VH-VL binders against Translin-1 (tsn1). Designs and how they scored, part 43

Target 1, 220 residues: Translin-1 (tsn1), of Schizosaccharomyces pombe (q9p7v3)
Amino acid sequence: MNKSIFIQLQDQIDKEHSIREKLTAEVDLLDEKLRVLQLLLANCEQNLENQEEILEALEIIKSKTRGLAELASNFPYYKYNGVWDRSIQKVVYLYLLASWTGRLDKSLRPTYSLLSLSEVGQILQVPVFPEESTFHLSIEQYLHAVLSLCSELARQSVNSVISGNYHIPFEALNTIQKVHSSFQVLSLKNDSLRRHFDGLKYDLKRSEDVVYDLRIHKLV
Key: E = the ipSAE of ESMFold2; O = the ipSAE of OpenDDE; V2 = 0.75 times the mean of E and O plus 0.25 times the DockQ between their complexes.

## First folded at step 19 (VH-VL; framework fv_praluzatamab)

Design x1 (from z1 with heavy chain V104T, light chain Q98E; at its last look DockQ between E and O 0.05; V2 from the best seeds 0.00; counts 0 for: pae E 17.2 > 2, placed apart)
Fold by OpenDDE, look of step 19:
Structure x1 (fold): chain C 220 residues (1-220), chain A 120 residues (1-120), chain B 112 residues (1-112)
Amino acid sequence: as target 1 above (220 residues)
Amino acid sequence: QITLKESGPTLVKPTQTLTLTCTFSGFSLSTKGVGVGWIRQPPGKALEWLANIYWYKNKYYSPSLKSRLTITKDTSKNQVVLTITNVDPVDTATYYCARSRYWTFDFDYWGQGTLVTVSS
Amino acid sequence: DIVMTQSPLSLPVTPGEPASISCRSSQSLLYSYDYNYLYWYLQKPGQSPQLLIYLGSDRAKGVPDRFSGSGSGTDFTLKISRVEAEDVGVYYCMQADETPYTFGQGTKLEIK
């Protein structure tokens, strides 16, 4: 057996590792900014004064995501997508949340609706539905993000009651219900996604409970 | 006492823009849970919901008419305005504004209505 | 859109007798397992509609107890225990489960 064959394989392994390291470095930078934005949006109803910080964070994340996209576009998507999948999922999630809560722009106008994958792609200026060889936002990432949004909406629903915003629980419930119904018609092939979807039932129940409480107490 | 009153032209020509104003008293659109909706009724026909506006800036439109409808509010004047662009004779109806309770989604107080005729 | 179907469309009634109006929705109006976003309105001759029943069974303020709403899901009923002359008009059911809010065809109640 020619030792040269193994040398060649090692070279390929090293190259792949180098690529992964480069991508990981970019993802790490992105993750740091994602943490910041997540904190900012966690209690966004309680603090409208941090909108400028939110917008700044959104722009930075957009820039970092685009940078990652550019770097990643040099390599086969399917080989390296594992490096950024979770992070990109979080990016999508936070943009969905920002949009839903009206923090995506200076208008401070809640939409109480879901951005589509295409819309998110447009906002981030990254491709959606391209060939598998190029960087893109995947359907799976989007779906995970939507589910994450639902969990957060259920959480914020409770907080909104505390703050006296009694319409939010209804909007949250409405969104979660729609998501729940929509997912039921999807053929989910990904185990991770299935598991995540199973958690939606709990979020739905939580949201319903909040609405029930509001009704019972006639707060609205 | 809660009252609502519709005002605007009673006759409009096809393709023109219809602007209706709802002036109300006894409640405020700054109050949580309060909204105003527009409902119309063609002569001898059933009621048709058009649009709602609430205290927190959310607007809801009939999907079939969304492209032609605009609902706005002036909280300081206790007024809600509905505009309908590119009107057609089929838009001939009595137009009602009504107070909407957000949580119950009912219309509990209604204006007297104003008949708008679209004709050449 | 949710389609609301009322029956009958015409309802002649003798004063003092009970009346019943049916309303069916093309999809369930049940929300959160407990409430139905179904409403009943009465439009008396020459007047604006007035709310009678909200959330399927709750009587609006000032509405006589002879009016009652029942039903759940897709089938609803408005009952008048003893019809009076002042009850003459067109009754509409409405759903607010989703936009657009939609009304039934109306049921015209008349005195025989």
Scores: ipSAE 0.012, ipTM 0.525, lowest interface PAE 9.2, mean pLDDT 90
Fold by ESMFold2, look of step 19:
Structure x1 (fold): chain C 220 residues (1-220), chain A 120 residues (1-120), chain B 112 residues (1-112)
Amino acid sequence: as target 1 above (220 residues)
Amino acid sequence: QITLKESGPTLVKPTQTLTLTCTFSGFSLSTKGVGVGWIRQPPGKALEWLANIYWYKNKYYSPSLKSRLTITKDTSKNQVVLTITNVDPVDTATYYCARSRYWTFDFDYWGQGTLVTVSS
Amino acid sequence: DIVMTQSPLSLPVTPGEPASISCRSSQSLLYSYDYNYLYWYLQKPGQSPQLLIYLGSDRAKGVPDRFSGSGSGTDFTLKISRVEAEDVGVYYCMQADETPYTFGQGTKLEIK
């Protein structure tokens, strides 16, 4: 028996536990701010007076994402990236939504269009180069965020007609259609992405139904 | 038809507070994406931006003048007010208010301007 | 502050001829692939400024298509394909990438 070997294994276990605790604490703080922004953006067409709160939340999330990137870059990326993967997907998703709804200050794209992965990285000031083994926004995070955006746009189409904003359903349908056609040319070997994409047809159908109902009423 | 009009004193003494009112019609600050800004032009000189205020109460000030500037709005009266404290002869200029579009950050409709002279 | 430098500062032109005005910023104004936080205004004699071009190249409402904006990043150009008498005045470029929003020195366009 060699006790020095077991002592070294215990030291490594303690070190990895400490690293995960640090990263998880930062992610938990980020998640709290993501919940705030998600709520603010859920009814943003009906509550235009909350723009300052949205901009403040976006800035806090940017700051916390950059802080997480700095901390995470001290450790092997692929060993720990599972700690932040879902939270970073939500960061990307909410920035896409803020940009699409015209609530992102100085967005790199006009209202009703999609930011690219590289543009999200520029806005957040975090890297997007997949060959680097340090913190970065991944293609898979971005693709999941785009699909989540489409689900939210289909939902907001219904709410926009309630508030009398009949232009939103047409823009939402246009975006969902473009995403649907774009994903068809991708090789989705990731089972999670494939399952997420398979659900896009329901968002497309729901958005189509809203537009159809508006056109029927306009004919009369 | 969108119009803006500046009003206030034409002559102000150094150290006093200059108060300018922009009264506008054809749009409202309750409208998403709109605001009003103030720009001045000293005689024979280039334009100088001062401050903006938008429909959601966000305010932007020229950093070099921020300690002297206050911009406020009264949406029900279609008015925006700019105050400049402790004026000096270098503040002599034609003062314009203009509608600003938040998402493009431009000034697409301007008032006629009001000349303010600061002298003892 | 972002410094905006215009050239020329004085531009006499013959009616019917083209004109070009250059504007250079001290840092990039790039908003997106095709858009920049760069604007052109015309102040006709005795009048308030009017918006000609926004976001680098988009013409404002009611602006004739003989006016065009081009350039990206730090170097921008306003072109008038055929100068008319009504085009006389002072042209200003402006940036709105960060506060303070700053204007160029102005280019005075006059009929020869």
Scores: ipSAE 0.000, ipTM 0.444, lowest interface PAE 17.2, mean pLDDT 86
ESMFold2 (binder alone), look of step 19: mean pLDDT 93; pTM 0.953

Design x2 (from x1 with light chain T99L; at its last look DockQ between E and O 0.02; V2 from the best seeds 0.00; counts 0 for: pae E 16.8 > 2, placed apart)
Fold by ESMFold2, look of step 19:
Formats: sequence, structure tokens, C-alpha cells
Structure x2 (fold): chain C 220 residues (1-220), chain A 120 residues (1-120), chain B 112 residues (1-112)
Amino acid sequence: as target 1 above (220 residues)
Amino acid sequence: QITLKESGPTLVKPTQTLTLTCTFSGFSLSTKGVGVGWIRQPPGKALEWLANIYWYKNKYYSPSLKSRLTITKDTSKNQVVLTITNVDPVDTATYYCARSRYWTFDFDYWGQGTLVTVSS
Amino acid sequence: DIVMTQSPLSLPVTPGEPASISCRSSQSLLYSYDYNYLYWYLQKPGQSPQLLIYLGSDRAKGVPDRFSGSGSGTDFTLKISRVEAEDVGVYYCMQADELPYTFGQGTKLEIK
């Protein structure tokens, strides 16, 4: 057995570890900002005065996502994508939420609709469906983000009644229903994604109950 | 300031009906997404969920006990009542009422608990 | 019924040291990608239960950050990074994914 061969294998292991450390450090910094934006958006209907803070957080997240994309593109995508996969799902999710709630710009006009994966890629200036195995937003990341959006919309439906915005629950239900029916026609071979989708029934039920209450008490 | 308090008998004979009242303050069952649940703890044993009631009058019962349980509310009095029919010694426990949030199904505020002993 | 199995059942800990409690569910409790229908409660001696963690990992109001919940699907962990004397009591996990809502058998944390 040639010990030089094993030393070369150890060098490769060390190089891969170093790459993962660099990527993880960048992802950790991104995650810190994601938590800030997530908290800001969780109560955004009740606090319209936080819009500048939301816009700032969005720009920081965009900048850090592009920085991660540039760093990650120096390495084989499918070897390292596990390092950022969950964090990028959260980036997509928060942009979907910001758009739905009208917080992507100063207009404060909710879209009540779902940005496409292509639209998210354009906003973040990050590839979708690249020809090469370089950093990109994946379909699976987007689908997970859409399901996370539904969970948050169901939660915000309750709070929107408290703030007096009685049509938000109807828009939330409409979005969740469309997602539910669209996912039912998908062949979900990804176990993680299927498990995530299995929980959508609770979001749908929660949202339906809010709308039912509004109709019974003639609040809308 | 959210508080809940259980009241009812401390001693009950087998076959009788046990009625427990939860009186609370600091929240109302007319508030969307809010409910009250009942949980019991036999001496030295784990917690056992019994029933929940929510602002819609939505009711949830432990399936194995459903035929013996009735949960009702009086929103204007801030009260929830649990009735357990045909009690026997296995129903001896400390009974707690707790505020529940419908969307998360947790129990975020608990009463002090009341010990009910069933013996003949 | 979903069975919730805790380990250990008794956990003696030296103050200032970490503690870890495991909870296993007989089926998945996953609500969404980020949430599970899993909860942790502490029952201090002679007191009613107190909510510590909801939806798998979210700390309840007023709970110190030395408490953290982790895990997903069927395997969950409550960690106390540095045990204080006031943390003594019985810890319960609970699931709310399917009726009846069920609790683990409890883990008694003791100061040794």
C-alpha cells in the first residue's frame, strides 16, 4: 500500500471540509438576516411603520444571497447544495410573503398572489434552471417555500380579523386552496416535500374556519 | 393577566357524575382562535388530555372517553364546564383547565388544578 | 393513538451542566417544513404544567433561552444548556397532530 496515495486522499477531504466551512459561514450570516425579516413580516399588517426596515432587510438578504451564489458557483452545485438548501428555501419563502403582503416596495399594495419561481429569480438576480450545474434556485426549494407561505397565511388570517382587515382571510383561503389543488396533481417523489405537503391540510382547515366564522357573524 | 381556576367537588362516589367548572379572566372565548381544554393527571402518572372547546363552539373529545364527556361554555361568564358521567376510581386525578390556541393546539396558560378523588 | 416515548425517565443533573431529554413519536408530527405538532411542558413540584416549547422549537413567552427544542418528524429533543435549580420537575412532551392528544410518560429532572 502506498502511503502517499492516502495522504492525497486526506488532502482532498481537507479541501472539501474547507469549502463547506466557507459556505456554511456565509449561510450562517444569511440565516441571521432571514430571522430578522421573518419577525418583521410576522406582524407587518399591524405595523405599517416598519416598511423601511423590511426594505432594508430585503436588500441585505438579496445581497447576501447573491454573494453566496457567487461563492458557491466556484464549486460543483450538487456536491455542496445541501449546505444552503434550507436557507434558500427560507429566502424564497420570505420574498413570497413580502410580495403577497405588499411589502416588497413602498406601495404597500398586497398582491394576494404567488410569485413564480422565475419571478423570484429575477427579483433576487439569481439563476433558475441553469444550463450548467451552478448555483440556482431549485424547484424543490420553491415548492417548500410555497407550503411555508400557506402556513403563515393561515396564521395571519386570524390576526387580520383583529386588525379589521376582513378580506385578508378570504385572500389567504383562496391562495391556500389553489396551492392545495395544484400540489394534488404533482407526483411528489421527494419524501421531505411529500411530508411537508401532508401538513397543508391543517393550514387549509385553519383558514376555512376563519372564513366560516366571518360569514356566520356577518363580518364580511 | 390571564388566569384560570378549576372548581368542583373533591370527593365523588363511583357511578356519579363529576362536574368541573373552569373560570377564567384576561381573555374571552369570543376571541378568534382561543379555546379552553381539560387535562387530568392521576396521582403519580402522566398527563391525559380530555377535551377542548373553542370560540366556534368546536369541541374535541378524547375518543376513548367521548361517551362519558361533555364540554360546554358560557362565554358571557368566562366559564367552561366539563362533565364526566359514571365515574369510577380510575378517574381519580388532579384536573386542570388550560387556555388553548386553536391554530397551534398548545396549552399556554394553566389553572392551579383541583384534585378529585373517586372512592366508595 | 400516537404513542409518545420519553427517555430518560429520571435525569439527575449537576447544576450548571447541560441536560437533554428525548421524545419519540410513533408517527410523524410534521405540520409544515418548519413546524411539528410537538410541545414541551415543565411541571415543577406541586405546581401545574407550564408550556416551554410549542410547534417543535418555538419558545413560549418568558421561557429562558437556555431551553431549546429540536428534531422533526418522529424524534425530538429538549435541551437545557445550563441547568438551574429552578428547572427541577417533570418534563412532558405532547403531540397534537391526531386525537387524542397524548403526552409522554415524563422525565423527572433532579439535582444530584
Scores: ipSAE 0.000, ipTM 0.430, lowest interface PAE 16.8, mean pLDDT 86
Fold by OpenDDE, look of step 19:
Structure x2 (fold): chain C 220 residues (1-220), chain A 120 residues (1-120), chain B 112 residues (1-112)
Amino acid sequence: as target 1 above (220 residues)
Amino acid sequence: QITLKESGPTLVKPTQTLTLTCTFSGFSLSTKGVGVGWIRQPPGKALEWLANIYWYKNKYYSPSLKSRLTITKDTSKNQVVLTITNVDPVDTATYYCARSRYWTFDFDYWGQGTLVTVSS
Amino acid sequence: DIVMTQSPLSLPVTPGEPASISCRSSQSLLYSYDYNYLYWYLQKPGQSPQLLIYLGSDRAKGVPDRFSGSGSGTDFTLKISRVEAEDVGVYYCMQADELPYTFGQGTKLEIK
């Protein structure tokens, strides 16, 4: 029995583990910052004084994401993407939310628009080419992020009514409807994504209900 | 009825600080979505936005003038104050305060304006 | 900064005739699905500016229906179907898509 073969395998295992550890460390740092930004963006309409903090958080996240991208680019994407997929999805989600709510930059105006994957890539300065074997923002990550955005918009729609911002539900509904329509033309092969998409129906209904309530009460 | 009125010195010397007060009625800065902005107009020239303040402590400044501008509010008095430091003759203008609606981002009611001349 | 460019700068009009003022932005003002953050103001002689059109096409309260706003992206137009003597003044377009808010140069409407 050639013990040398197993030694070589163990060495490879150790190397892979070391790589995963390094990547995980970076992702952990990123996740900490993502939590901060998520909290900042949770009630954007209720607190307009935190814009500086939001911008700072966005920049930090951008920097961390780029750092991760640089590190990850040294390794095959398909082998290690599991380490950062969820975190990167959250990055994309938060940037979408920031953009939609007008918190992405100094405009301080809601856009009520959906950034494209390419636009997000440009903002983060990371590649968006799915065919590359190096770090990139994937279509799946983007789609998950968009769905997450819709859920958040539905939530914020309700909150906006409570706060007297009656225009937000309409914008939210419009966005969710467009997303829903767009997803219907997609051939989703990923089970996780399919499940997530099923949740969109609920978000859409929720948003519709809010808008209908506003109409009934003649608040809009 | 919504009204706004600007008050302050009409003559200021260069390098001094200009303080303008906007007193308004018919609305409150405690109301969500409501704000007050300052816009100036040099004689015979176009309008220039300076700063906005809203029901929250949200303050927005013209980037080019940010270092010289300070906008504050006294909700209880229905007043908004704009200060401009280190004034120069180029700051000579009619200064307007106007109600700003945050959600529509417009100025729907304006004061009559006050002419401020910066001169030695 | 977004630069707003109006044309013409001077607009002599005969009463009863229509008038049209163009406003162009240096970049697209389209950030919502249904409207643009473009506004029109009128400053009558010796008066403060008054809001005419908000969000590109919505008429402000008390504004006659002879005024209308249209356009999207970078090109916007204010139209007066039948000019009246009371319409004399300087018209300004304004964008609120990005800070700072910026105004056009103004269009002076005069009666021939």
Scores: ipSAE 0.012, ipTM 0.522, lowest interface PAE 9.6, mean pLDDT 90
ESMFold2 (binder alone), look of step 19: mean pLDDT 93; pTM 0.952

Design x3 (from x1 with heavy chain K57S N58R; at its last look DockQ between E and O 0.03; V2 from the best seeds 0.00; counts 0 for: pae O 14.4 > 2, off the site)
Fold by ESMFold2, look of step 19:
Structure x3 (fold): chain C 220 residues (1-220), chain A 120 residues (1-120), chain B 112 residues (1-112)
Amino acid sequence: as target 1 above (220 residues)
Amino acid sequence: QITLKESGPTLVKPTQTLTLTCTFSGFSLSTKGVGVGWIRQPPGKALEWLANIYWYSRKYYSPSLKSRLTITKDTSKNQVVLTITNVDPVDTATYYCARSRYWTFDFDYWGQGTLVTVSS
Amino acid sequence: DIVMTQSPLSLPVTPGEPASISCRSSQSLLYSYDYNYLYWYLQKPGQSPQLLIYLGSDRAKGVPDRFSGSGSGTDFTLKISRVEAEDVGVYYCMQADETPYTFGQGTKLEIK
C-alpha cells in the first residue's frame, strides 16, 4: 500500500477545509447584515422614518457581497458555491424587496415592479452571465429570490391592512399573479426550484383572501 | 396636470440668506418614488444642480455647496423650500424646481424658473 | 466631479435634415446592461428645460419618436431624424451617477 498517496490526499482535504472556513467566515459576516436589513424591510410600511438605516444597510450588504465575490474568485466556483448560495439568494431577495417597496434609490424600476437578474447584477456590481466559471449571480438564485419575494409580499399584504394601507394588497396580488403565470411556462428541471415554486399557491391564496376581504367590506 | 412654480425674492444683497419656495400640484411627496430638486442657471450659462429631497425626507446636496444649502419639505402644503446662506454675486441665476423620480434620479417636470440677482 | 463635454456647441440645421449631438463623460455612466445614468434635456428659447431622454436611451412621455438617444459608457449621442422648427433651443446632457450631478455646456440648435 503506498502511504505517500494517502498523505497527498489528506493534504488536499486539509486545503479544501481551510478554503471553506475562509469563505464561511465571510458568509457569516454577510448573514449578520442580511438579518439587519431583513428586519428593517419587514415592517417598512409601519416605520416610514427608517429610510436612512435601510440605505445604509443596503450599502453595507453591497460592499460585503463584492468582498465575498473577490475572495471567492480565487477558487473554483462550482466546488465552493454551496457555501454562499443561500446567502446570495437572500441578498438578491432583499434587493428585490427594497426596490418593490420603494426603499432602494436608483432602483431602475418604479415602485411595485420587479428588477431583472441583469439589473440586480448591475446594482450590486456582480457578474450574472460570465463566459467563465467565476463568481456570479445564477438564474436559480434569482428565481428562488423572486419566489421568496412573493412570500414576503403576501405577508406584508396582511400587515398593510392592519396599518390602513389598503393599496398594498392589490399591488402584492398583481405581482404574485404575474410571477405565478410566468413560472407556469418555465421548464423547471431543478428539483429544489420546483419544490419552492409548488409552495407559491399558498402565497397566492393568502394574497387573494386579503383582497377579497377588502372588497367585501368596501374598504377599496 | 403636474405643475411646479418657484417663488422668492428677485433681488438680494451679498451675505444675505436666499429662501426659495417650490409650490407644486398634480403629485404629492407622500407618493413613494417621487421627489423635488433644485437646479440653477446663471445668465447665459449651463445648468447647475443644487439639491434633491424625496419622500421619506431623503436629501441629496451638491458637495461644494452643502454647507450653505438646506432643503426641506412640507408635504401638507405641497411645498419644498431651498435656503442658500451667505449669498454672493456668483449666485445670480434663474432657479428652477423640478420633480425627480427616485428610481432614475431624472427631472421630468420643471417649473418656469425665477431669476434671482445678487448685487450690492 | 464628472465632466460632461458636448459637441458641437453650435449646430445650424436646415429644416427636414437630421441632427446629431455628442456628449462625452469623464468616467463611465453604465449602471446596468441597458441603462446609463445619462439624460438629455431641451431648453427652448425663453422656456425651462424639458426632459427628452432618460437612462441613456428611453424617451420621456410625450417626446416624439424622431428623437433618439444611443451610446453607452462614456460616449452618448442624441439624434433628431428630421429637425422641425419647434426643435430650436439648447440641448443639455446630464449625468446622475455621482454627486454633484453635472450638465454639459449645451448645444445650441438653430435653423439656417
Scores: ipSAE 0.128, ipTM 0.671, lowest interface PAE 5.5, mean pLDDT 89
Fold by OpenDDE, look of step 19:
Structure x3 (fold): chain C 220 residues (1-220), chain A 120 residues (1-120), chain B 112 residues (1-112)
Amino acid sequence: as target 1 above (220 residues)
Amino acid sequence: QITLKESGPTLVKPTQTLTLTCTFSGFSLSTKGVGVGWIRQPPGKALEWLANIYWYSRKYYSPSLKSRLTITKDTSKNQVVLTITNVDPVDTATYYCARSRYWTFDFDYWGQGTLVTVSS
Amino acid sequence: DIVMTQSPLSLPVTPGEPASISCRSSQSLLYSYDYNYLYWYLQKPGQSPQLLIYLGSDRAKGVPDRFSGSGSGTDFTLKISRVEAEDVGVYYCMQADETPYTFGQGTKLEIK
């Protein structure tokens, strides 16, 4: 009887492993596409000609994310979310960035604003705030993505100055300031998120410095 | 020489839409750092900022009036248009358009203003 | 919204004498410890407003040197060293630290 119990346990272990492997495989495919989009958006101001590639990458990522969501929905979310959390965070981040920079669609109109979690969910056609047992975009993933966006905006602010787009640093600063203020009112329970938020102070300072330099040099 | 001139109806009925046009010369909204703003002044009262638009098409609105305000630009015509929907007698004011310098956030050139009266 | 408070609201002045107008903001207008997003405008009778001072202390083009702006943070002052007849009008302070841009109540300068 004791041997039987352990055999059953092993079967469960094997099943869990199998599920993780399946999920990991999908996440790996997603990650490959995320790298492509990240590269495309890293210097998007310098290359407007790559918009078609960006749109294609966005669609592929959307498709892969939906595929992952469908697969993941067959399993308890809390048990397996560790497999895709970082990747999904990156998905949200890149869509936020694309929207902010006006690369989300053919209009090429920057919004200089943040998509809400709900809006991201709508765009990706994945659930937001569902039952904990099913795949969804989590608040934590979104918040991490927003912080990542701020870091990227600070970085791109410098690049924009080099390229002569002197309005971008102001827009970036405005966004980062708003994010900073908003996060201050949040009760963050996640240690990783807290650590990530601590980095925002640096991004804010960096952004402020860029704006300051622009004013000193009267580049406008 | 930089000049701005406001044009539009001087009398509007309540609930109607007010459309004002700012025609300017001496500068272009294609130039970086350049914008145009609208400011109004009720008779005998202080100035009130309404909206700004800049060369890269960024728009800013007064939050209290945002739902009623629309600002647009036609760079080729050197015009900026402000629309105010559902006007009320409280919207009676002299309306000014002014050039806005984005980097200093000031209004350095102003139109003469146009008095708009909202009355039944 | 940032509230701008001017004092006095009425300022009778004898020609040749100095004048001073105070403007207080409900929030600090100081940015990066160097710039204040505070502006002074003059509206002469029957005219549109004209820019006098920008960024707290910089004099606009064509503005006489008898006008000066000072202050930082929440307290600002416009000074006229020697008032002339042409200086009659309503003076407004404005903040552009955040939208909406807001003006003070105005200070009416008159000649005694």
Scores: ipSAE 0.000, ipTM 0.510, lowest interface PAE 14.4, mean pLDDT 91
ESMFold2 (binder alone), look of step 19: mean pLDDT 93; pTM 0.952

